# Designs tried in a protein design chat: VH-VL binders against o27280. Part 32

Target 1, 266 residues: o27280
Amino acid sequence: MDSMNVPEVLEIKRIVEESESVKTFIFSWDFRREVRPGQFVMVWDFRDEKPMSVSLIDPVRSEIGISIRRVGEFTDRVHGLSEGDLLGIRGPYGRGFELMGRDILLVGGGIGMAPLAALADEATARGMRVDALVAARTADELLFLDRLEAAGVNISTCTDDGSCGFKGFAHERLLTLEENHDMAAVCGPEPMMFQVMRILDERDVPAQLSLERYMKCAVGICGQCCLDDTGFRVCAEGPVFWSQELSRVREFGRYRRDPAGRRVPW

## First folded at step 1 (VH-VL)

Design l6 (framework fv_libevitug)
Fold by ESMFold2-Fast, scan of step 1:
Structure l6 (fold): chain C 266 residues (1-266), chain A 120 residues (1-120), chain B 110 residues (1-110)
Amino acid sequence: as target 1 above (266 residues)
Amino acid sequence: QVQLQQSGPGLVKPSQTLSLTCAISGDSVSSNSAAWNWIRQSPSRGLEWLGRTYYRSKWYNDYAVSVKSRITINPDTSKNQFSLQLNSVTPEDTAVYYCARDYGSGFDYWGQGTLVTVSS
Amino acid sequence: QSVLTQPPSASGTPGQRVTISCSGSSSNIGSNYVYWYQQLPGTAPKLLIYSNNQRPSGVPDRFSGSKSGTSASLAITGLQAEDEADYYCQSYDSSLSGVVFGGGTKLTVL
């Protein structure tokens, strides 16, 4: 990992518009630098650098994809780029997901489907049965449905407003789905992940959860990633954690931190 | 139940090729959920991973840097087995050789081990 | 020399708690999962812990794993005579693009 800390300037090969607010940027990649689903890269626009999860891993085409949601100045600038434009990419970093068994449940909320889409590709390529619960506030914010369908994934949707699929939250929908999975992977807002984790724990399904919002601490940028009552520095261990590890973290699912580092309820 | 059964010669002369086979029962060598590994163990080097073969949309092989220039790991779907070929052996290749399955959660099944002595 | 560092030996008496450490770097334990194997004399290694802290079915809950930063630990509580064995940690090393093992720890039950 130390030898991959130099950014490489790459051309945007293709852009896929996932929704009004999300785009996937695709680059040629030399797979002598291995990339696993759940890992992230630092994206540099020659002004600012931000961590982004890898959402597409395609060794056959020698491509990676990075899905970016428009949320601020950096992402607005990147969304303004076109095929042929250049970005700096550094990495990969962090702990990726691990696949086990024959039957996996993916639970994703919003942009949290991005790393899970890469995992779905890997799981289906391994011949695993993949069930995905895709959650968002509205139908327009559901991500990767076409890609998941093309891969043969069994899809369930839920939206807070009922505009597509089940009306309600991911954990409420999960209670109506079959219990038999060898593992689960979860990514999305912390309150969603906490509730989903509780249900999977009761069902004795081992789960991995991704806390992407802390990725910048792994590269020394964020000072707000601190030790919790479990002794973990979230970004240094992450972004992917086992549910048993997270069940002991006092702040998980209960509190977030504002820009000053203060705890505020979700 | 998965079982891995190893076969091959226990004595190889320096400069020759070491050849071992691992027969699989209870799983398929082309299972999309498995990777098939060779690992050796010696008093001087401890446990050392040599490489693996696995099928997804096509066959892939990964090899340890230390042996990459002399090693081939090949699946045989008709016999449900995979093999190790290690060229130009030296006395430093003397070890117990194991085949092992990785099912996404580490090496969960191992062969019985084959002691290979490289000696003239 | 092994890429991951373990103490060459550890010991305890029946009923005690014993821990075995495994130290690596950012390219292996710091970025990837840790696995533990038990090897009895004359046998192949047996998977004891996977993905840092998970137990395969059939492994007693006396065995547990943990990971912090670039180090991992195997804990054995209620030590029993049959726990006398060699223990190996294992991870993946991104800079080597390969699986790496610790040097092994010989556990003696006194």
Scores: ipSAE 0.000, ipTM 0.408, lowest interface PAE 17.7, mean pLDDT 83
Fold by OpenDDE, second read of step 2:
Structure l6 (fold): chain C 266 residues (1-266), chain A 120 residues (1-120), chain B 110 residues (1-110)
Amino acid sequence: as target 1 above (266 residues)
Amino acid sequence: QVQLQQSGPGLVKPSQTLSLTCAISGDSVSSNSAAWNWIRQSPSRGLEWLGRTYYRSKWYNDYAVSVKSRITINPDTSKNQFSLQLNSVTPEDTAVYYCARDYGSGFDYWGQGTLVTVSS
Amino acid sequence: QSVLTQPPSASGTPGQRVTISCSGSSSNIGSNYVYWYQQLPGTAPKLLIYSNNQRPSGVPDRFSGSKSGTSASLAITGLQAEDEADYYCQSYDSSLSGVVFGGGTKLTVL
């Protein structure tokens, strides 16, 4: 079988504490195996396996970074690990972001900034102008600000409580911005992405959005991440979708399916 | 298709500055995937990595601890090349110097090498 | 003096299997990929193995690399006269934040 489907046991080289709830785990990577921003890997702690977006791509150091938010039992265990400890990594999987034009807008919420941070690095390296709207509930949950700033990204912040930047939601902040971009990349809470997409569509800005769904196999076989009405598999046809594709997805911004297959409203 | 062409003097006096240039063809010095390196080789010290320069939204340099205080590696985007400057040279700096590309999978392309002799 | 340790010499007859070892530490081979280079007299080193055990295009399958713990090994099967060269292992050392090489192994084909 393809080696991509077998977890490679990798040592954690470094751990970066991004926030109280988010850590970036850095691994050695063989870059003969291409990885793109927006793609994900399956992280295996020898008990359970979860899909995680790649947040750092560094061919010079032969490293990738995976940012993980502490949200449950699996991530609790992973956050308890130290440098030198082992994890299983298989992938990358899925469709990543495409870059086009000269100016790109990134809209990210919470851990959704993980794949966008990787995209920002690539975009700026290509000489693109990158504007990033970084949203979070509170100031201390804003991710990758120093990294983005160092990369030359123009940052606008938005917090629910107003503790940093614009007080309100990402789509509200976006409405106050008059400038259009050649394309946009969006990742975060699905309700946020839904509203942001609508605004971008009205402005005729091409947009790509990264969805999060429960994934089991990551190779388009089990169907656990299948989107209603379209048959799109987030792990195979996604996780990055164009807005035109998502416009056909009934459940987008409305509900998701849990591990048991039950509909759960956002 | 990638080629590295080295140039510079092969003789340097002690305490002076060693200067070499590596011209790149088939790739860009500002590639977001490559790093551009200087490596030297001598019978006494073997292969020794000196440092690298690379562009990732901005320019970065990494230098070997052994030469960090004396070394400068500079890119030139206008000429698509990068240079090496090593200050205060001694006879111990006598070696064949190579420029090389690292594309994330080792040094896959090398310059032809330049023998630099430090002598009075 | 080299961070990675190689035997200074190795030898074999045509058709034999030869193995060249490379020993390091947790900060280099133990946590980073290993690369191998072949250097013919009067030439620059040539990439032979990348990422522990991968062969670039044009490298015969009689060359193979392996890594275990803090040690790596280059194996050459079906030794040929043209394989007479110097071989170097290379890795990255996290503690030094830099590339490190082995001292090189001179392979003689008898």
Scores: ipSAE 0.000, ipTM 0.492, lowest interface PAE 13.2, mean pLDDT 92

Design l7 (framework fv_libevitug)
Fold by ESMFold2-Fast, scan of step 1:
Structure l7 (fold): chain C 266 residues (1-266), chain A 121 residues (1-121), chain B 110 residues (1-110)
Amino acid sequence: as target 1 above (266 residues)
Amino acid sequence: QVQLQQSGPGLVKPSQTLSLTCAISGDSVSSNSAAWNWIRQSPSRGLEWLGRTYYRSKWYNDYAVSVKSRITINPDTSKNQFSLQLNSVTPEDTAVYYCAREGWDYEFDYWGQGTLVTVSS
Amino acid sequence: QSVLTQPPSASGTPGQRVTISCSGSSSNIGSNYVYWYQQLPGTAPKLLIYSNNQRPSGVPDRFSGSKSGTSASLAITGLQAEDEADYYCQSYDSSLSGVVFGGGTKLTVL
């Protein structure tokens, strides 16, 4: 018999304040249970359980980090916690990123930089050249710049308001970057990811995109686990998908689904 | 079965402290799966959440912005109860006060009987 | 005034279907669960619907909840005289970091 899929109660070892709305919670982790960038865990605050991407994987210190943006009841409560407090964690779940080639482009918007920060650490450790395009609405919302720089990543920034780096959207900045990469990884709002994917397809750069909104499917919550036009089961194959898998999905970048399965525009 | 029983004075003078207690049976005030709330109801403001106390390795409180400067909600594990103190009351604090348990799905699943508190001289 | 908007009154005849709406914004209903409470005269509110569309034990299946975007609805089918009560929706507001209620709807069974 396999062990029950039961949360392990872990102590919050450190909390890093990344921005006004984002904190990283760091826990000791037993790496006999492997974790890969792009995977997520279920975080249980003893009242509710929510999926969260792993943003730090440090086998040397035996630590993982989980970066959480304050967006609702659960995340607001978790943001109220302190070092020494307890959370339940189970997982990891889902398909992680795959690395190939010698050069990788990371394109992240807002909290989408969280799983990409973990990927950057692994890619640099592997000896790859890593270029990151970090996008946000304002300079204060750009995440992980110091961590990426410390890892040896070549960083480009863009902000909608022009407060840091290129003034404009991620895809507009990408059009001014002409260097070829062996692969790309993209995470952020779906409209941003769709525009970025289109440009990378024209450049013949294979890309992986993380559809974090469907993480619940991987732990047995159905109803939003099938993408339109393909019969594609996100709960079995996500949250990370190759761009070729998403190219025929009519709703990607255009629609999302509510809990009742109804189509809602972005 | 979970039951909540309220006690406290029904009349409070302006500028004084309103003090109510909610006794719990059928559950523990330190339950990791619950939170313990105070909610009031008046004709002019309707239902209004005031705050909660809950145990998650240590005790926490959350308070509504409108009362945060005047409110304290305290658990008492030895008596299995929790209390409300609201300082510097005004006639606008006149309301029926309810204690309520917030369950696993954040629902207010059990309520006390309610206490009408009138603030007048 | 309330953060969530409900019609102040609704009415129906026995056996009919009645729907009560609750409107909010992206910071509350758009991002968080919706709850419904029934309050009979002289009593505390009673949980009727939780997590958008779930019924606690003892609530008849005539009551159902739904949520779409920033709005939610409570539907009552086969309306009965005993359903005459005040109905309140409730959510959490992320911008306020607090629980928010609708203004309530007085349902009259004609």
Scores: ipSAE 0.000, ipTM 0.395, lowest interface PAE 19.0, mean pLDDT 84
Fold by OpenDDE, second read of step 2:
Structure l7 (fold): chain C 266 residues (1-266), chain A 121 residues (1-121), chain B 110 residues (1-110)
Amino acid sequence: as target 1 above (266 residues)
Amino acid sequence: QVQLQQSGPGLVKPSQTLSLTCAISGDSVSSNSAAWNWIRQSPSRGLEWLGRTYYRSKWYNDYAVSVKSRITINPDTSKNQFSLQLNSVTPEDTAVYYCAREGWDYEFDYWGQGTLVTVSS
Amino acid sequence: QSVLTQPPSASGTPGQRVTISCSGSSSNIGSNYVYWYQQLPGTAPKLLIYSNNQRPSGVPDRFSGSKSGTSASLAITGLQAEDEADYYCQSYDSSLSGVVFGGGTKLTVL
């Protein structure tokens, strides 16, 4: 049995309040266990377990950060925790982002910026030019702006209500941008990702997209995160997919499966 | 429960535009779980998919390469229907035209009654 | 002319098992689901099988679908007079970015 499949009980070292609904929990991490942007961990509060993206990778401080949005009972409990409290962490799992070229465009919506923030740090460290389109419903929901700016990322914002930056959706803002990049990384609501992918495809920009699906085992056994027709397991073959791979997934942007396995439209 | 009702002329002159409408009941033209298609059938060409329209936070259209330059499929949310326009028709466009719903599994699970459209002078 | 190839005709006696083949390529049947439709004279096609082998509600279990490689097959067991119809296979072709149909098979019940 691989040790990575056993939850390690870790102390919350620090909590960063990113927004009203999002907190980043920072843990000490042994980097002998490698972790890549785009990978996820299973967070265990000793009652339930949920997949969460790694949003911070700091080998210098020997820390990782996990950003969690408050959306349900599990996350409510986690958001009630304080520094010094304990959580179980197992992983990392899944396929992370690959970096190629010199210029990268990040397109993120809401909590989708979590893995992209980690990717931004790596890309910048490698000397890449990083442009980020950060989208949210309102200005208060925009994530990691200060962090990204500090890293040297060129930021463009858009909000549904126009409270910050471009008024509209990410794909609409993207249409106003003429510059192409060597590659793109996308994470956020699937309808957003679907539209962004189509635009990038038309522009012949290679793109990687991080999918969110209901995950139970995280090890490719239970099949709960299996994508129809292709058989892709989001926890094993993903969560990061190339646009070419997702082009084969016809359900992409159309529907997802709920915890009961029922198909529900986006 | 879902029903598709087609309407439009059955005779079109060459070089004119073929126009059909498909009224939807029991579902929404802007459903995120469906796509709305036009398919035609003729003895010479068999069943031929022409294209579809569907809503995924935005309207999209996919058209068959064979008719892409001449075809337009438009949704009408106010009337809960979608239409077919095929420009510059020739006798080769003579066929029975069907509207069809594409469901969860991308199957055509509901069809209109079909409309014979004859292109003739 | 059809992208998918079907035999133009098939026949059987009542109670007999009949199979209808549908052959394609790697860009359609080889990589996408297959669907089957029954069409009675003067009517629109009716969905018979979806996703290779799934039956919609109301379709008798004597109808079954299968796929292997770039080919698919519709099997009808216990053939009945009412099964006399045209049958069409359908898939999606990735290279054409579009839905494709077979040429259809006329099934005669003798």
Scores: ipSAE 0.049, ipTM 0.649, lowest interface PAE 2.4, mean pLDDT 93

Design l8 (framework fv_libevitug)
Fold by ESMFold2-Fast, scan of step 1:
Structure l8 (fold): chain C 266 residues (1-266), chain A 124 residues (1-124), chain B 110 residues (1-110)
Amino acid sequence: as target 1 above (266 residues)
Amino acid sequence: QVQLQQSGPGLVKPSQTLSLTCAISGDSVSSNSAAWNWIRQSPSRGLEWLGRTYYRSKWYNDYAVSVKSRITINPDTSKNQFSLQLNSVTPEDTAVYYCARGIDYYDSSAFDIWGQGTLVTVSS
Amino acid sequence: QSVLTQPPSASGTPGQRVTISCSGSSSNIGSNYVYWYQQLPGTAPKLLIYSNNQRPSGVPDRFSGSKSGTSASLAITGLQAEDEADYYCQSYDSSLSGVVFGGGTKLTVL
C-alpha cells in the first residue's frame, strides 16, 4: 500500500513528558494500517525526516505513540512543538518483535525501553509473565517505569552511577537474576546488547535484539542499512533480529559505521 | 572522495554584496544525507556558522540569526554547486569564508569536508 | 563573543596529557552532541571528534572526547609536536536554532 510510503500529516493529540530529555508524542491512528511493537516510523517536521520507534500501540483508544529523545537539531525542533501542532508520519517500517512462550524478559537501556514498552503491553495483553530490566546511566534516564508497573510488569532497575537500583551495567545486573524465561527482547546501546546477548545465549534463552543505528535505511541510505558480514538490510530484515542471526555479524557490539561507512569502535 | 572548491572575489566594498561559490565533486548538492554550509572565521569573532541549504523532497535553508536579514544560500543542481550572497557588507564581515558539508551524525551536523577557504576583505 | 567557552590557550610537553574544556548551557551542550575540530595554521578545520566521543577514521586514539552536563572536554594523551594547533568545540543551540562554536584554544607544544 502506497499510503505507507507517503507521510500523513497528523495532529499531535497529547504529549507525555517521560523525562527531561524524552517525550512521547501521541497521535490518532487508523489501525487498518497495522503497526507492531519493534517497528518504526519516519517522523517528518517538514524539513527533515528521522526514524523513530513506536512506543505506544493502543487500538482501544485508536492511538499510537512515538517516544523521542532530544539529542540534536531535529529532535530539538520536535520537542519545541505543542499539542495541536502537526507532524508528518510515514510507515510503519521494519520487522516487529515475535512473541513465544509464556515468560518474557525485556532488557532495555535508555530510549531502548521505548519499543520494549509497546512490546510489554502486547505481552501482558496475551497473558504472558513479563520481567523487565530497565537500565540507564542515571536515575533520571530510567524510562517507562510507571507504565510498566501499571501493565503488571515485574521491574528491576540498574544505573551506571548507582543513583537508582543496582549500581552497574545491565549485563552485570542480569547475572544476579536467576529466573527462567522462554524468550527475551533487548534494546539499547549496542555494547550493552552484545553483553546481554552473550549471557542469554549461555542460558539458552532465545532473544530478539533491536538495532536502532541502522533505521536510516528508510530514507534511502543503503549503506547504513547493511550489516557488513551478512548483508542484512535493517529496513527489510530488521531492525529486530534473533540472537542467532546477530552472532554471525562480526561488527555487532565491536564497531559502528560513520555516515561515510567507515568502522568506528564503540 | 568528496571535495569542495571555492571561488569568488577577495575584496568587496562596504555596502556591496559578497558573492562566493562552492563547487562539489564526489557527492551531489541534492544528496538527501548532506547539508551544504557556509562558515566564516575572523580573529574578533572566531568561527561563525552562517547557514546551510539542503534537499529533502524540496529545498530548505537555515540561517544564523545574526545574518538572516542579509544572507541567501542557493544550490545549483545543474553545476553541482552552491553559493553564498551576503548583502550590505561592512568591515565586520571581513573573514575567511569556508564552505562545508554537514553530515548527520546522530541528529546533528558534523562538518566532515571543508573547502579551502576564501579570505574576503571588506574595505574601501 | 563565542557562545561556547574555551580557554584561549593550553600548553604541554611531548608525552604529556593535555585537556581542553568547552563550557556551555542547557540549550546547547546540555541538550545536544559536541564535536571537536583541529585547525593547523593556514588550513581549514578538520573533524577530530563527533557525537561527544567518537573518532573519524584516521584520527589517532590518543585523542578522546567526553561530555558531562553542560561541559565537554577534549583529551590528548602522549602529546606530540604535530598536535600544535587551534582546537574548536561545536554544538547546536536550541534557543538560537543554529550551530554554535567555541572561541578556540591555541595548543602550544613546548
Scores: ipSAE 0.132, ipTM 0.647, lowest interface PAE 5.7, mean pLDDT 86
Fold by OpenDDE, second read of step 2:
Structure l8 (fold): chain C 266 residues (1-266), chain A 124 residues (1-124), chain B 110 residues (1-110)
Amino acid sequence: as target 1 above (266 residues)
Amino acid sequence: QVQLQQSGPGLVKPSQTLSLTCAISGDSVSSNSAAWNWIRQSPSRGLEWLGRTYYRSKWYNDYAVSVKSRITINPDTSKNQFSLQLNSVTPEDTAVYYCARGIDYYDSSAFDIWGQGTLVTVSS
Amino acid sequence: QSVLTQPPSASGTPGQRVTISCSGSSSNIGSNYVYWYQQLPGTAPKLLIYSNNQRPSGVPDRFSGSKSGTSASLAITGLQAEDEADYYCQSYDSSLSGVVFGGGTKLTVL
């Protein structure tokens, strides 16, 4: 059995409070196991298991970070943990982001900034110019701003209520930004991603988008994260997809599958 | 307050083109959060969506399959209006025609603002 | 012939609870939001419910929407005389790439 598929019990090294609802849990990591931005891990609290994006990759400190938003029972339990507590982590899984070009645009909404923050670190380390459009409902929900700034990222913010930056949605702000990039990476609410993708396509900017779906096995076996029409498994062929791939996915932006497998509209 | 004002003839002969215009006030035809729709209503066919036009960095049109071959919906940004053209009309096209604003983040399928309606009768 | 199926008529007395059903398929109600409209005689339809169960401003809370599977329902509690109207459900059909309506339900307040 591949060691990757066995949960490794790891101690929470430190916890960073990113916002009222988001915490980053930091673990020591053996980088002989490669991890890429955009990949996810399965987090096991010894009761339940959930996929979480890697938001920090630090080879210097031999650490990874997993940012988790409080949204349900599992995350409530995890948010109740303290430094020194244990979690099971297996992975990483899935297709991560691929960097290309010299200039990259990151468009993130809410917790979607988690994998993008990791990507930003890699991109800046490679000497790329990184612009980031960070979106949230309110100013208090904007994530990783200080971290991104420290990395040399040029940040543009937008909030639904206008409490910070541009008042409106990410795609609306994007329309006001005329600069083109060599590549874009997008992660956030699917309706946001859909609109952003359309704009980027119009501008002929290659784009990668990270999808969120209900995942159970993370190894492409159970089919719970299978996308209609294409048969793409988000855990195997994704979660990062090129815009050209998503253009073939009819359900993209329209609906998702709930844990029972039923269609739930966005 | 957003309002839609319809205009156009109420009588069209068979085989001719039905033409209607919907003037928008209080909103923009190129709004990134709206779609502009034509819907008709008749006793025989009920409410029937015909199509829409909307701007999302570029212009898009969606048409109902039933009228796709005969329908054109065009925006006019200079006048802040959009129009309906339905070619080769028959008596089956007799209906009250409505323009409507569609909203919602993704599919813009909630019709929150309606025009006053225009009865169009197809008759020789 | 409407893509979405509604009962042609419904009735109730003042103060009663009335429910109007809307039946569709996996390609419309099953995967897309449902909307409801109230239409008074001689007027354009008025948006009553959006996104399955949300009420626009000005719509009383005695109107409620629900969705389960490929079916949706509009419930009217505390029925009033002014509620006498035609009611239409509406969704989007992914297979047709278009908006679809129900046949409408004429609600009579007795």
Scores: ipSAE 0.000, ipTM 0.485, lowest interface PAE 14.5, mean pLDDT 91

